# Designs tried in a protein design chat: VH-VL binders against q9c950r261to396. Part 12

Target 1, 136 residues: q9c950r261to396
Amino acid sequence: VPTFEDVKEVTIRRSKLAKWLMEPFFEELIVGCFVRVGIGRSKSGPIYRLCWVKNVDATDPDKTYKLENKTTHKYLNVVWGNETSAARWQMAMISDGHPLEEEYRQWIREVERTNGRMPTKQDISEKKEAIQRTNS
Key: E = the ipSAE of ESMFold2; O = the ipSAE of OpenDDE; V2 = 0.75 times the mean of E and O plus 0.25 times the DockQ between their complexes.

## First folded at step 4 (VH-VL; framework fv_ixekizumab)

Design k6 (at its last look DockQ between E and O 0.68; V2 from the best seeds 0.00; counts 0 for: pae E 4.6 > 2)
Fold by ESMFold2, look of step 4:
Structure k6 (fold): chain C 136 residues (1-136), chain A 122 residues (1-122), chain B 112 residues (1-112)
Amino acid sequence: as target 1 above (136 residues)
Amino acid sequence: QVQLVQSGAEVKKPGSSVKVSCKASGGTFSNYAIHWVRQAPGQGLEWMGVIIPYFGTAYYNQRFKGRVTITADESTSTAYMELSSLRSEDTAVYYCARGGEWLDYYYYMDVWGQGTLVTVSS
Amino acid sequence: DIVMTQTPLSLSVTPGQPASISCRSSQSLLDSDGKTYLHWYLQKPGQSPQLLIYEVSNRFSGVPDRFSGSGSGTDFTLKISRVEAEDVGVYYCMQSIDYPYTFGQGTKLEIK
């Protein structure tokens, strides 16, 4: 069961998604990582949900949008809870900030509620190493 | 093509509750942000709240002080808005509306239901 | 709550002439992501609202190019370069930077 620190270390920010967008390794790198999906704002600030990336969807090349200063038709299929119920999101909706412990606890609760799957410690270790190699 | 079809008009007495349905056809229902907006006769638009069915999370305009409950039923692709403790000033047309093309953007509404008139009278 | 103030509340326009509607917010609608969360809707007589402009200046799919939006910060404008009969209705601005989302009072556009 991954800890909050484990998840934090493999949570990808919007600026990094934009930086790596055109790299041949993009999908392999970000699949299995986490992202924070924006769902609104309150007086206390933006509201996010921490989601697990299952794959990149680029099947509709006519469905383009701006990500930072780039144009793309790549979308993230992410999981909130059960892995079989993935949902597609534009990367423009992803936070450029770090996850909060409450967001991690909400993710844990939803996985438990839906009897979903979590990444293993080995999965996370592989992603941490891949991220480190890419940043070096 | 996404369409939102709402339940029919209702006449209610003060103090009762009303539950308006909004059935979506087309697309993936769980990925929509479904907003509820009302319009009193001759008045402007008032945002009531939103649900994002995928996350099961609803956010409400606090001016309704907990009288509004917004829910969704995945099996029927239907969102619901329930307004309790009805008052005469709750007489309005109630709209559901979906955010964005594909559920990527929740913060503006591009598809609207036909509206449901709720009349509250003694 | 963010207050949205529209002017004028009513506008009568000769067909073919331009129209301009102003919207002011009680605080900036510019977010740290560089986007400005201001949108415009039209409600034609007897119909549900429809989206015209999102994020200040982007025309929604199928909206004629005679509609344009502009502005920044707290001051925004919707312009119709040449008003047509089908443009009759009530125009609303809306902010979506913070919950609750709020609309302006509406501007009724009539053909003279």
Scores: ipSAE 0.245, ipTM 0.775, lowest interface PAE 4.6, mean pLDDT 88
Fold by OpenDDE, look of step 4:
Structure k6 (fold): chain C 136 residues (1-136), chain A 122 residues (1-122), chain B 112 residues (1-112)
Amino acid sequence: as target 1 above (136 residues)
Amino acid sequence: QVQLVQSGAEVKKPGSSVKVSCKASGGTFSNYAIHWVRQAPGQGLEWMGVIIPYFGTAYYNQRFKGRVTITADESTSTAYMELSSLRSEDTAVYYCARGGEWLDYYYYMDVWGQGTLVTVSS
Amino acid sequence: DIVMTQTPLSLSVTPGQPASISCRSSQSLLDSDGKTYLHWYLQKPGQSPQLLIYEVSNRFSGVPDRFSGSGSGTDFTLKISRVEAEDVGVYYCMQSIDYPYTFGQGTKLEIK
């Protein structure tokens, strides 16, 4: 099971998504990363779910939206639990903050409950390296 | 083209429970947030709670003190609102409403059900 | 909870004349991302509420351009440039920046 620290390092913020959006490496790099999807707001602030990114969905060029100062038709197909539950989200709904440990715990529980795929240490390591190469 | 169709009117005794259904069509149910809002006769709108079927977690207005339970069945594209320990003041029209979807998620309600009248009387 | 206060609570307007409804929130509805979570609904007699304006000033699909929304922070206004008979109903503002979502008391618009 990946540690919270592991997941934090491969969680991509909204601002970074916006930055990488048009890069040729984007669709490949984002696979296997995590994002915080906004699902509501409470008195303590926005509520997020930590989700695993399956792929970029750009199959509908007519459905555009604003991400920061950019217009895009690219969505993230994310997973919460198991792969059969994949669904698309606007990247504009992704948090620009760091994940919380409670969100990590919720994700772990859901993966276990649904017999979902748990990223291996190797998966995480490879993703970390890929991200580092991009940031360099 | 998205529609929300709710179950029919209910007449209940005080202390009993009522469960109202809301069936969605014209879209992918799991991508929608479903809100519940009620309106007492001649009164305004009161938000009760919300659920995102995909996540299965609901959030409630604490004013109901745990009497509200919101659930969703993805296989039938139906959301449910159960209100327990009914009181006369619970007499109202209950609405379900869509609060956006994963593809275009909004924090407002753009599609409403037709409403379900629940009458609580001894 | 965030308190939403509408004024007036009732309004009688001659057809063709303008109408204005005010909505105030007990705290700012602006988030750190620059989005303001203030929306307007209309409930016509015997019908379900329907969305008119979302996020302060955006007209929902099918809403005539005689409807407009404005405001910022805690003060918001819905305007109807020329009231028509079909505009009769109760108007509600709603905040969605925090759970629980809360509505204004409603403003009943009638035709003189």
Scores: ipSAE 0.389, ipTM 0.814, lowest interface PAE 1.5, mean pLDDT 92
ESMFold2 (binder alone), look of step 4: mean pLDDT 91; pTM 0.946

Design s1
Fold by ESMFold2-Fast, scan of step 4:
Structure s1 (fold): chain C 136 residues (1-136), chain A 122 residues (1-122), chain B 112 residues (1-112)
Amino acid sequence: as target 1 above (136 residues)
Amino acid sequence: QVQLVQSGAEVKKPGSSVKVSCKASGGTFSNYAIHWVRQAPGQGLEWMGVIIPYFGTAYYNQRFKGRVTITADESTSTAYMELSSLRSEDTAVYYCARGGEWLDYYDYMDVWGQGTLVTVSS
Amino acid sequence: DIVMTQTPLSLSVTPGQPASISCRSSQSLLHSDGKTYLHWYLQKPGQSPQLLIYEVSNRFSGVPDRFSGSGSGTDFTLKISRVEAEDVGVYYCMQSIDYPYTFGQGTKLEIK
């Protein structure tokens, strides 16, 4: 089971998605990482779920939206629990904050409840290395 | 074209509970928020709450003080709204409505169910 | 809660004449993402509400171009350039920037 710190280091924030949006490595880099998906609001602010990125959906170039200072037709298919429930999201709905430990615990619980895919230590290590190479 | 089909009219006694269903047909269910809105006879629209079926997470209008519960069953593409401790003021048509395509939490409601009349009388 | 106030509460219009409905919010509906979360719905007699205009000025699919929305911040207007018999019903504005979502009281449009 990956630790909270492991998941935190491979969670991609909205500003990084916007920065890497036009790069040739974009899809390869972010697939297999985590994103914090906004799902609602509370008195304390927006509420998020940690989701695993399954793939990038760029199939309809006419369906565009604003992501920071850019316009894009790229969407993320993300997984909460198990792979059969993948849902498509605008990257504009992704948090620019760090994940919280409570969100990590909720994600673990949901993957276990649904017998979903749990990333291996190797999966996480490979993504950490790829992210570090991109940031250098 | 997506349709939302609701369960039939109900007559309930004060203090009881009612559970209204909303079945999505002809389109995707999990990718859309499902809202519940009610309308008392001759009155305006009142938002009750929303569920995001993919996450199973629901948010409620605090006016209902824990009396409302919204759930979803993705296997049957059906959302439910249960209202407990019914009083005569709860007599209304209850609508389900679909939020925007991208599960945007600042959404509008583009597809509406036909409505379910719930009458609360002694 | 954000309070939505509509004026007038009712109006009668001769077919072919214009109609205008105002909606005012108790606080700004402009989000930091640059969008304003104000929408208009029509409820025809005996029917469910239907979406007319979303995010101030965007006509929903299938809505005739005689319907237009405008406004900013806290003051919004729905206009019908040439009212037709099928436009009879109650018009509602709604905000979706904050929970709970709230509606105006409704404006009943009747044909003379």
Scores: ipSAE 0.350, ipTM 0.809, lowest interface PAE 3.4, mean pLDDT 89

Design s10 (at its last look DockQ between E and O 0.65; V2 from the best seeds 0.00; counts 0 for: pae E 3.7 > 2)
Fold by OpenDDE, look of step 5:
Structure s10 (fold): chain C 136 residues (1-136), chain A 122 residues (1-122), chain B 112 residues (1-112)
Amino acid sequence: as target 1 above (136 residues)
Amino acid sequence: QVQLVQSGAEVKKPGSSVKVSCKASGGTFSNYAIHWVRQAPGQGLEWMGVIIPYFGTAYYNQRFKGRVTITADESTSTAYMELSSLRSEDTAVYYCARGGEWLDYFYYMDVWGQGTLVTVSS
Amino acid sequence: DIVMTQTPLSLSVTPGQPASISCRSSQSLLHSDGKTYLHWYLQKPGQSPQLLIYEVSNRFSGVPDRFSGSGSGTDFTLKISRVEAEDVGVYYCMQSIDYPYTFGQGTKLEIK
């Protein structure tokens, strides 16, 4: 099971998504990363779910939206528990903050509950290295 | 065309529970949040709670003090709202409404069910 | 909870004349994402509520252009430029910036 620190390091925030959006490496790099998907708001602030990114979905060019200062038709197919239940989200709904440990624990529980794929140590290491190579 | 179809009217005794269903048709289900809103006779609208079916997570209006339980069955595209410990003041029309699409998440309700009258009387 | 206050609570309008409904929130509905989470609904007699305006000023699909929304922060207005018979019903503002979502008391619009 990847540690919270591991997951934190491969969690991509909204501003980074916007920055990488049109880069040739984006669709490959984002796979295996994590994102915080906004699912609501409370008086204490926005509510997020930590999700694993399966792939970029750009199959509907007519469905555009604004991501910060950019217009895009790219969506993220993300997984909360089981990969077979991936769902598409606008990147505009992704948090620009760091994940919370509670969100990490929720994700772990859901993956275990649904017998989802747990990233390996190697998966995390490779993704961390890939991110470091592209970070600026 | 996306529609939300709710279960039929209910007549309940005080202290009992009622479970109202809301079935989505004509579109996807998991991509939307399902809100529950009620309206007492001649009164305004009161938000009860919401569920994100994909995550199975619900948020509630705490004014109901834990009496409300919202669930969803993705396999049947149906959301449920159960209200326990019914009181006469719970007599109302209960609406489900769609809000918050994963593809384009909206924090408003753009599609409403037809409403379910729940009458609580001795 | 965020308190939504509508004024007036009832309105009688001659067909063809304009109407205006105010909605005030107890706190700002402007989110850090730049959106203001104030919406308007209409509930016609014997029907379910229907969305009219979302995010202050955006008309929902199928909503006539005689409806318009404006405002910012905590003060919002719904305007009907020329009231028609089909506009009869109860109008509600709603905030969705925080749980629980909350509605105004409603404004009943009738035709003279």
Scores: ipSAE 0.242, ipTM 0.785, lowest interface PAE 2.2, mean pLDDT 92
Fold by ESMFold2, look of step 5:
Formats: sequence, C-alpha cells, structure tokens
Structure s10 (fold): chain C 136 residues (1-136), chain A 122 residues (1-122), chain B 112 residues (1-112)
Amino acid sequence: as target 1 above (136 residues)
Amino acid sequence: QVQLVQSGAEVKKPGSSVKVSCKASGGTFSNYAIHWVRQAPGQGLEWMGVIIPYFGTAYYNQRFKGRVTITADESTSTAYMELSSLRSEDTAVYYCARGGEWLDYFYYMDVWGQGTLVTVSS
Amino acid sequence: DIVMTQTPLSLSVTPGQPASISCRSSQSLLHSDGKTYLHWYLQKPGQSPQLLIYEVSNRFSGVPDRFSGSGSGTDFTLKISRVEAEDVGVYYCMQSIDYPYTFGQGTKLEIK
C-alpha cells in the first residue's frame, strides 16, 4: 500500500500540467500520476479529491478550454476508486496545491470500498524517476 | 438533446418523506453536477444542494442540512433528492438541473428538469 | 450566504418598449480567476426556469439578441431592448461564486 508521502511525490499540480501540455512526452509521463480534482467550492474553501490518471482524452478537438494562458482540448480520465469507473475532467479543474493527508485517506477508503487497484511502491518509484528525468 | 426527466407529482402527509428522481438522457451523466432547486407556490427559487455523481459527494444548503439527502446512480443516470420530516411549508415544485458545459459544474445550470410538485397537507 | 436583491419586483411593459432589471449582490461576485459568477434565468408561466445569460453578459444558446446583461462587482443589469409577448414571466439573477448558490427574489414581467 503506498504511503501518503509516496503518493504526494507523484501528484502533479496544474502548473506542471500546463508546462508539459505541449511536450511530446506529456501523455506517457502523466498517465499513472495523481492529480487533485476540484469538486466544489464552499465558504471553507475549495474541495478536492485525489485521483489517479488513467489516460489523456483528446478525441473531441471542438471541446476546447483555457488552461492557464493556453488553449487545449486535452482532458484527463481519472480514477477515484475502481479503475473500471473512470471519469473525464478538464485540467483546469486540477489543483495547483499539494495533497492533504485527509485527501489521501479518502482515496484509500474509496479504493478499498470498491475493491480497486493501488499502484505498488515500485510503481511509484518508477514514476518518480520518470518525473525526475523530465525535470533534469 | 440532453434532457432531465423527473418523477411524477406526490401528495404527502406531514412527518413523512419524499424521494424525487431525475433521469438524464441524451448525454453523459457522471461528470456533471446535478443541482436541486425548489419553488414554493408563488415564491422564488431556492437552491437545495448539489451532487457530483462520479464522487457521490453532495453539498447542501445549510437551511436543509439534516433533512435533505442527495444521491446518484451512475448505472441508471439518475439522481435522487430525498426530503424527510415534511412540513406544509415544504409544499413546492422541486427541480433538478445540470451544471454547465465543459464539466464546469460549479457555475450555472443550463438544463432543467420539468419539475415535480410535492404537496404536503394534513 | 450571499444575498441577491432584485429591483423592481414587478414590471409592466408595453410591447416593443425596453425593460431593465437590476440585481445587487451583498458581496462581489468577481473571483480571483477573473470571472464574475452572475447569471440570469427566465421562468415563463407554467415552465421550468431557463438560462438566459451566464457570467454577466454571455447569452446562452438560442437566446434572442434583444436580451443583454451588464454590470460588475455587486451591481448587474438585465436589459430587454424590445419586449415581446413571449418575454412574460419571472426573471431571476443567481450567484454561483460560492455554495450555497442564491437567487434574487425574482422580477415578474407582464405585458400591459
């Protein structure tokens, strides 16, 4: 079971998604990482869920939106619990902040509830290395 | 054409509960927020709460917290609003409404159901 | 909660004449993302509400160009350049900057 720190190290912020958006390696890099999906706003502030990225969906070129100062039609298919139940989101809905431990625990509980798969510590290590190679 | 079709009118006694359904057709369901809004006779619109079906997470107007339960069933593309401990002032038309385009469910409601009249009387 | 106040609460208009409805919020609806979360709905007699204007001034698909919205911060206006018989109903402003979403009291538009 990966720890909160394991997941935190491979959680990608919105600013990084925007930075890498046009790079040829974008899809290969981001698949298998985590993102914080915005699901509402309240007086207490924004509400997020920590999700695993299954793939990038760019199949509808007419569905464009702004991501930071760029325009794109790329969406993230993410998984909250079981991999068979993915959902599509704009990258503009992704947090530019770091995950919270409670968000990680919510993710763990949902994966357990739905009998979903978790990445192994080795999977995380390999993804971390891929991110580091991209940043060097 | 995306449509939201709600369950039929109901007559209820005080103290009972009602569960109104809202079925989406002609579009995707899981990635859209579903809002519930009510309108008492001759009165304005009152937002009750919202659910994001994929996460199953609902947020409620504090006025209704404790009496309102909003749920969704992705497999049938149906959202539900249950209001418990009914009182005569809960007599209203209850609407479901879908959030905006581009998975922009925080902002405005672009598709509305036909409304469900719930009458609470002794 | 953000309070939305509409004026007038009712309005009788001769067909072909302009109409104007004001909406004031108890706090700014301008978000740090540069968007202003103020929207207008029309509820025709016996019908569900329908979206007219989103984000202050953008007409929703199929809305005639005689409808226009303007304003900023806390003060907003819906204008109908030439009122037609089909425009009768109740107009609501709504804010969606924070939960709970809140509506104005409504402005009933009638034809004289």
Scores: ipSAE 0.311, ipTM 0.770, lowest interface PAE 3.7, mean pLDDT 88
Fold by ESMFold2-Fast, scan of step 4:
Structure s10 (fold): chain C 136 residues (1-136), chain A 122 residues (1-122), chain B 112 residues (1-112)
Amino acid sequence: as target 1 above (136 residues)
Amino acid sequence: QVQLVQSGAEVKKPGSSVKVSCKASGGTFSNYAIHWVRQAPGQGLEWMGVIIPYFGTAYYNQRFKGRVTITADESTSTAYMELSSLRSEDTAVYYCARGGEWLDYFYYMDVWGQGTLVTVSS
Amino acid sequence: DIVMTQTPLSLSVTPGQPASISCRSSQSLLHSDGKTYLHWYLQKPGQSPQLLIYEVSNRFSGVPDRFSGSGSGTDFTLKISRVEAEDVGVYYCMQSIDYPYTFGQGTKLEIK
């Protein structure tokens, strides 16, 4: 089971998605990473779900939206729990903050509840290295 | 071509509970959120809550003080809104509404059910 | 909770004339994600509400071009360039930046 620190290091913030959006390595880099999808805000603050990125959906070039100062038709298919089911999400709605430990614990519970695939420590290590190479 | 069809009108006594159903036809039920909004006679719209089935979560307007419960049954493509401890002030038309064609548009309501009149009287 | 205030609460318009409805929120509806979470609905007599405009200025599918939305931050406007008889009903603005979602009190549009 990957630790909270492991998952935190491969969680991509919105500003990084915007930065890498046009790069040829974009999809390969972010698939297999995590993102925090926003599903509302209460008086206790914003509500996020920590989701695994399955793939990039760019199949409808007419459905565009703003991601910071760029325009894109790329969406993320994200997984909550079981990898056989995915939800499409606008990158503009991805958090620009770091994940919280409670979000990590909720994600663990959901993967277990749905008998979903748990990433291996090797999967995480490979993504950490790829992200580090891209940041420099 | 998604339609939301709600259960029929009900007359309830104070202190009882009511459970209104909202059945989706067309499309994939799990790909969107379902909101509940009510309207007392001659009054405006009041948001009650939403269920986002994919994330297994529901959020409620705290004005209902824990009396409202929203659930979804994916096998029958049906959402439910249960309101307990009914008072005469709960007399209203109750609407279900879809939160966008895709889940990432959950925050506005594009397809609405026909409404269910719930009358609370002694 | 975010308070949504509409003005006017009612207006009567001669067919073919323009109409304008204002909506003010108690706090900014601009999210850090760049979206402004303000939407407009119309409820015709005896009918369910229907979506007119989402995210300030985007017309929903099937909504006539005579409807337009504008605004930013806390001040928003819905305009009808040429009012038609079928436009009678109650107009509501709604914010969806925070739970609970809240509606304005509604603006009743009648034909003179």
Scores: ipSAE 0.745, ipTM 0.916, lowest interface PAE 1.3, mean pLDDT 91
ESMFold2 (binder alone), look of step 5: mean pLDDT 91; pTM 0.945

Design s11
Fold by ESMFold2-Fast, scan of step 4:
Structure s11 (fold): chain C 136 residues (1-136), chain A 122 residues (1-122), chain B 112 residues (1-112)
Amino acid sequence: as target 1 above (136 residues)
Amino acid sequence: QVQLVQSGAEVKKPGSSVKVSCKASGGTFSNYAIHWVRQAPGQGLEWMGVIIPYFGTAYYNQRFKGRVTITADESTSTAYMELSSLRSEDTAVYYCARGGEWLDYWYYMDVWGQGTLVTVSS
Amino acid sequence: DIVMTQTPLSLSVTPGQPASISCRSSQSLLHSDGKTYLHWYLQKPGQSPQLLIYEVSNRFSGVPDRFSGSGSGTDFTLKISRVEAEDVGVYYCMQSIDYPYTFGQGTKLEIK
């Protein structure tokens, strides 16, 4: 099972998505990473879920939105629990904060409840390396 | 186009409970948030709560404190709103409404059901 | 809870004339994500509400360009440039920045 720190290091913040949006390596880099998706609001602020990125959905060029200072028709298909089910998400709604340990624990429980695929430590290690190379 | 079809009108006695259904036809059910909004006769709109079926998560207006439960059944593409301990003041039209076409737009309601009149009287 | 206040509560307009409805929130509706969580709905007599404008100024699909929304922070306006008979009904603003979501009291638009 990947640790919280493992997942945290491969969780991509909104500002990084915006930075890499137009790069040729964008989809290859972010697929298999995690994003913190907003699912509601409370008196204490936004509520998030840690989701695994399955693929980039760019199939509808007419459906554009603003991401930071860029305009894009790229969406993320994200997985909560079982990877056979995915939800389409606008990157503008991805958190620019680090994940919380409770969010990591909720994600573990959901993958187990739905018999979803758990990433291996090797999968995550490879992703960490790719992200570090890109940030250099 | 997606439609939300609600169950028929109900007449209930004080102290009973009512469970209203909202069936989505067309489109992928799990990609929407489903809100419940009520409207007492001659009055404005009051938000009751929302369920996000994909995440299995529901949030409620606390003024219904423990009386409202919102659930969803993905296999039938149906959301439910159950209100217990009914009072005459709960007489209203109850609407379900979906939040956007995708979950990233769930915070506004673009498709509404036809409404279900619930009358609470002795 | 965030309180939404609409003015006026009712107005009557001659066909072809403009109409303006104001909505004020007790707190700013601008989120740190850059979005402002204010939306406008129309409920025609005997019908379910329908979405007109989301996030202050974006017309929903199929909504005529006679409808426009504007504003920022706590003060918002819905304008109809040339009122038509089909525009009669009750208009509601709604905030969705915080739970519970709250609506204004509604503004009844009648045509003379």
Scores: ipSAE 0.066, ipTM 0.691, lowest interface PAE 5.5, mean pLDDT 87

Design s12
Fold by ESMFold2-Fast, scan of step 4:
Structure s12 (fold): chain C 136 residues (1-136), chain A 122 residues (1-122), chain B 112 residues (1-112)
Amino acid sequence: as target 1 above (136 residues)
Amino acid sequence: QVQLVQSGAEVKKPGSSVKVSCKASGGTFSNYAIHWVRQAPGQGLEWMGVIIPYFGTAYYNQRFKGRVTITADESTSTAYMELSSLRSEDTAVYYCARGGEWLDYYYYFDYWGQGTLVTVSS
Amino acid sequence: DIVMTQTPLSLSVTPGQPASISCRSSQSLLHSDGKTYLHWYLQKPGQSPQLLIYEVSNRFSGVPDRFSGSGSGTDFTLKISRVEAEDVGVYYCMQSIDYPYTFGQGTKLEIK
């Protein structure tokens, strides 16, 4: 089971998605990473879910939206729990903050409850290395 | 174009349950928050709860805790609100409303269903 | 729960004259993200509520420019510069900064 620190290191923030959006390595880099999807609010702040990125969906060039100062038709297909509920999200809906440990614990519980795929520590280590290489 | 279409009016006896449906047309159903708001005759608006279909996550007004259940079926783009242990005071028009479309991080109701009148009488 | 209070509860206006509705919240509706989560809805007789103004001052698509919203923190105003017959109905403010979402008690606007 990957640790919170493992997951935190492969959670991509909105500003990084915007930065890498037009790069040829974009899909290969972000698939297998995590993103924080906003799902609601409390007075203490927004409520997020940690989701695993399954693939990039660019199948409809006519459905564009703004991501930071760019325009794109790329969406993320993300998974929370298991793949039967994969959903397509705009990257504009992704948090620019770091994940919280409670969000990580909720993600673990949901993957177990739905018999979803748990990434290995090796999967995450490889993804962390790729991200660090891109930032250098 | 977005439209929320609700099920038809119902007359229920005290102590029974009612399940109202709200079918969304167009767009990505799973990514929208669907809220339920009721209005008793001649009264104001009262928020009951919300579901985000993708997450299966529902939040309820504590006033209805234990009696209300909000669910969603993504395959039919339909949200449901079930209210149990009905009393005459539950007679109201029940609305579904779309909030939290992920485009702009908003938390207001941009589109409303036509409403479903539920009458509770013996 | 956050309490929303509207004044007046009813008003009668001659067509072409302005109207003003106030909404006060028991707590600030300003979030740390810089947005204020106060919205206005109109319910015309026999119809579902419809969105007029979101986040204090933004007109929803198709809403005439005679409608304007203003305010900050806990004190908000909806203004209609020139009331028309089609503006008859009940106006509600709503806060969405915290669950449960809460509405004001409503302001009924009638034509003289």
Scores: ipSAE 0.032, ipTM 0.673, lowest interface PAE 6.8, mean pLDDT 87

Design s13
Fold by ESMFold2-Fast, scan of step 4:
Structure s13 (fold): chain C 136 residues (1-136), chain A 122 residues (1-122), chain B 112 residues (1-112)
Amino acid sequence: as target 1 above (136 residues)
Amino acid sequence: QVQLVQSGAEVKKPGSSVKVSCKASGGTFSNYAIHWVRQAPGQGLEWMGVIIPYFGTAYYNQRFKGRVTITADESTSTAYMELSSLRSEDTAVYYCARGGDWLEYYYYMDVWGQGTLVTVSS
Amino acid sequence: DIVMTQTPLSLSVTPGQPASISCRSSQSLLHSDGKTYLHWYLQKPGQSPQLLIYEVSNRFSGVPDRFSGSGSGTDFTLKISRVEAEDVGVYYCMQSIDYPYTFGQGTKLEIK
């Protein structure tokens, strides 16, 4: 089971998505990483869920939206729990903050409850290395 | 195309519970949020809470202090709102309404159920 | 909670004349995503509420162009350029920038 630190290292913030949006490596880098999806609001601020990125959906060029200082028609298909719950999200709805340990614990519980696929340490290690190469 | 159909009127005694249903037809149920809004006779609209079926999570107006529970059954495309410890002040028409959320990228209610009158009387 | 205040609480208008309804929020409804989360609903007598205007100024599908919304930050206006008999009902503004969603107290529009 990946640790919280493992998941934190491969959770991509909104500003990084915007930065890498136009790069030829974008989809191959982001797929298999985590994103923090906003699902509501509270008095103390937005409420988030940690979701796994299944793929990038760019099939509808007419559906554009603003992402930071750019306009895009790219969306993320993300998974909460198991693959049957995959949903399409605007990257504008992704958090620019770091994941919280409680969010990590909620994600573990949901994957276990739904018999979803748990990423391996190798999966995480490969994504961490790819992200580090991109940042240098 | 999308329609929300609610259960029928109910008369309840103080201290009891009521469970109102809201069945969606003609659209995708799980991709939308379902809100609950009530209206006491001659009064304005009051937001009670919302369920996001995709995440299985519900959020409540704290004015109801643990008395309200909102659930969803995706297999029947039905949302439920249960209100416990009923008081005469809970006499109202209860509406379900379809909204977007982070999943559908909008935060307003575009389709409303017909309403369910709940009367609390001794 | 964000408080929504509508003025006036009631309006009586001769058919064909304009009507204007104001809505003020206790805090800004502008989000960092650039959208302002203020919406207008109409509840006709004996009916469920229906969406009229979303995100300040966008008319919902099927809403006549005599309806328009404007405003920014904390101060918003709904205008009807020429009131028709079918416009009778109670108008509500709503904010959806934060939970709980809150409504104004409503403005009743009547025909003279």
Scores: ipSAE 0.013, ipTM 0.634, lowest interface PAE 7.9, mean pLDDT 87

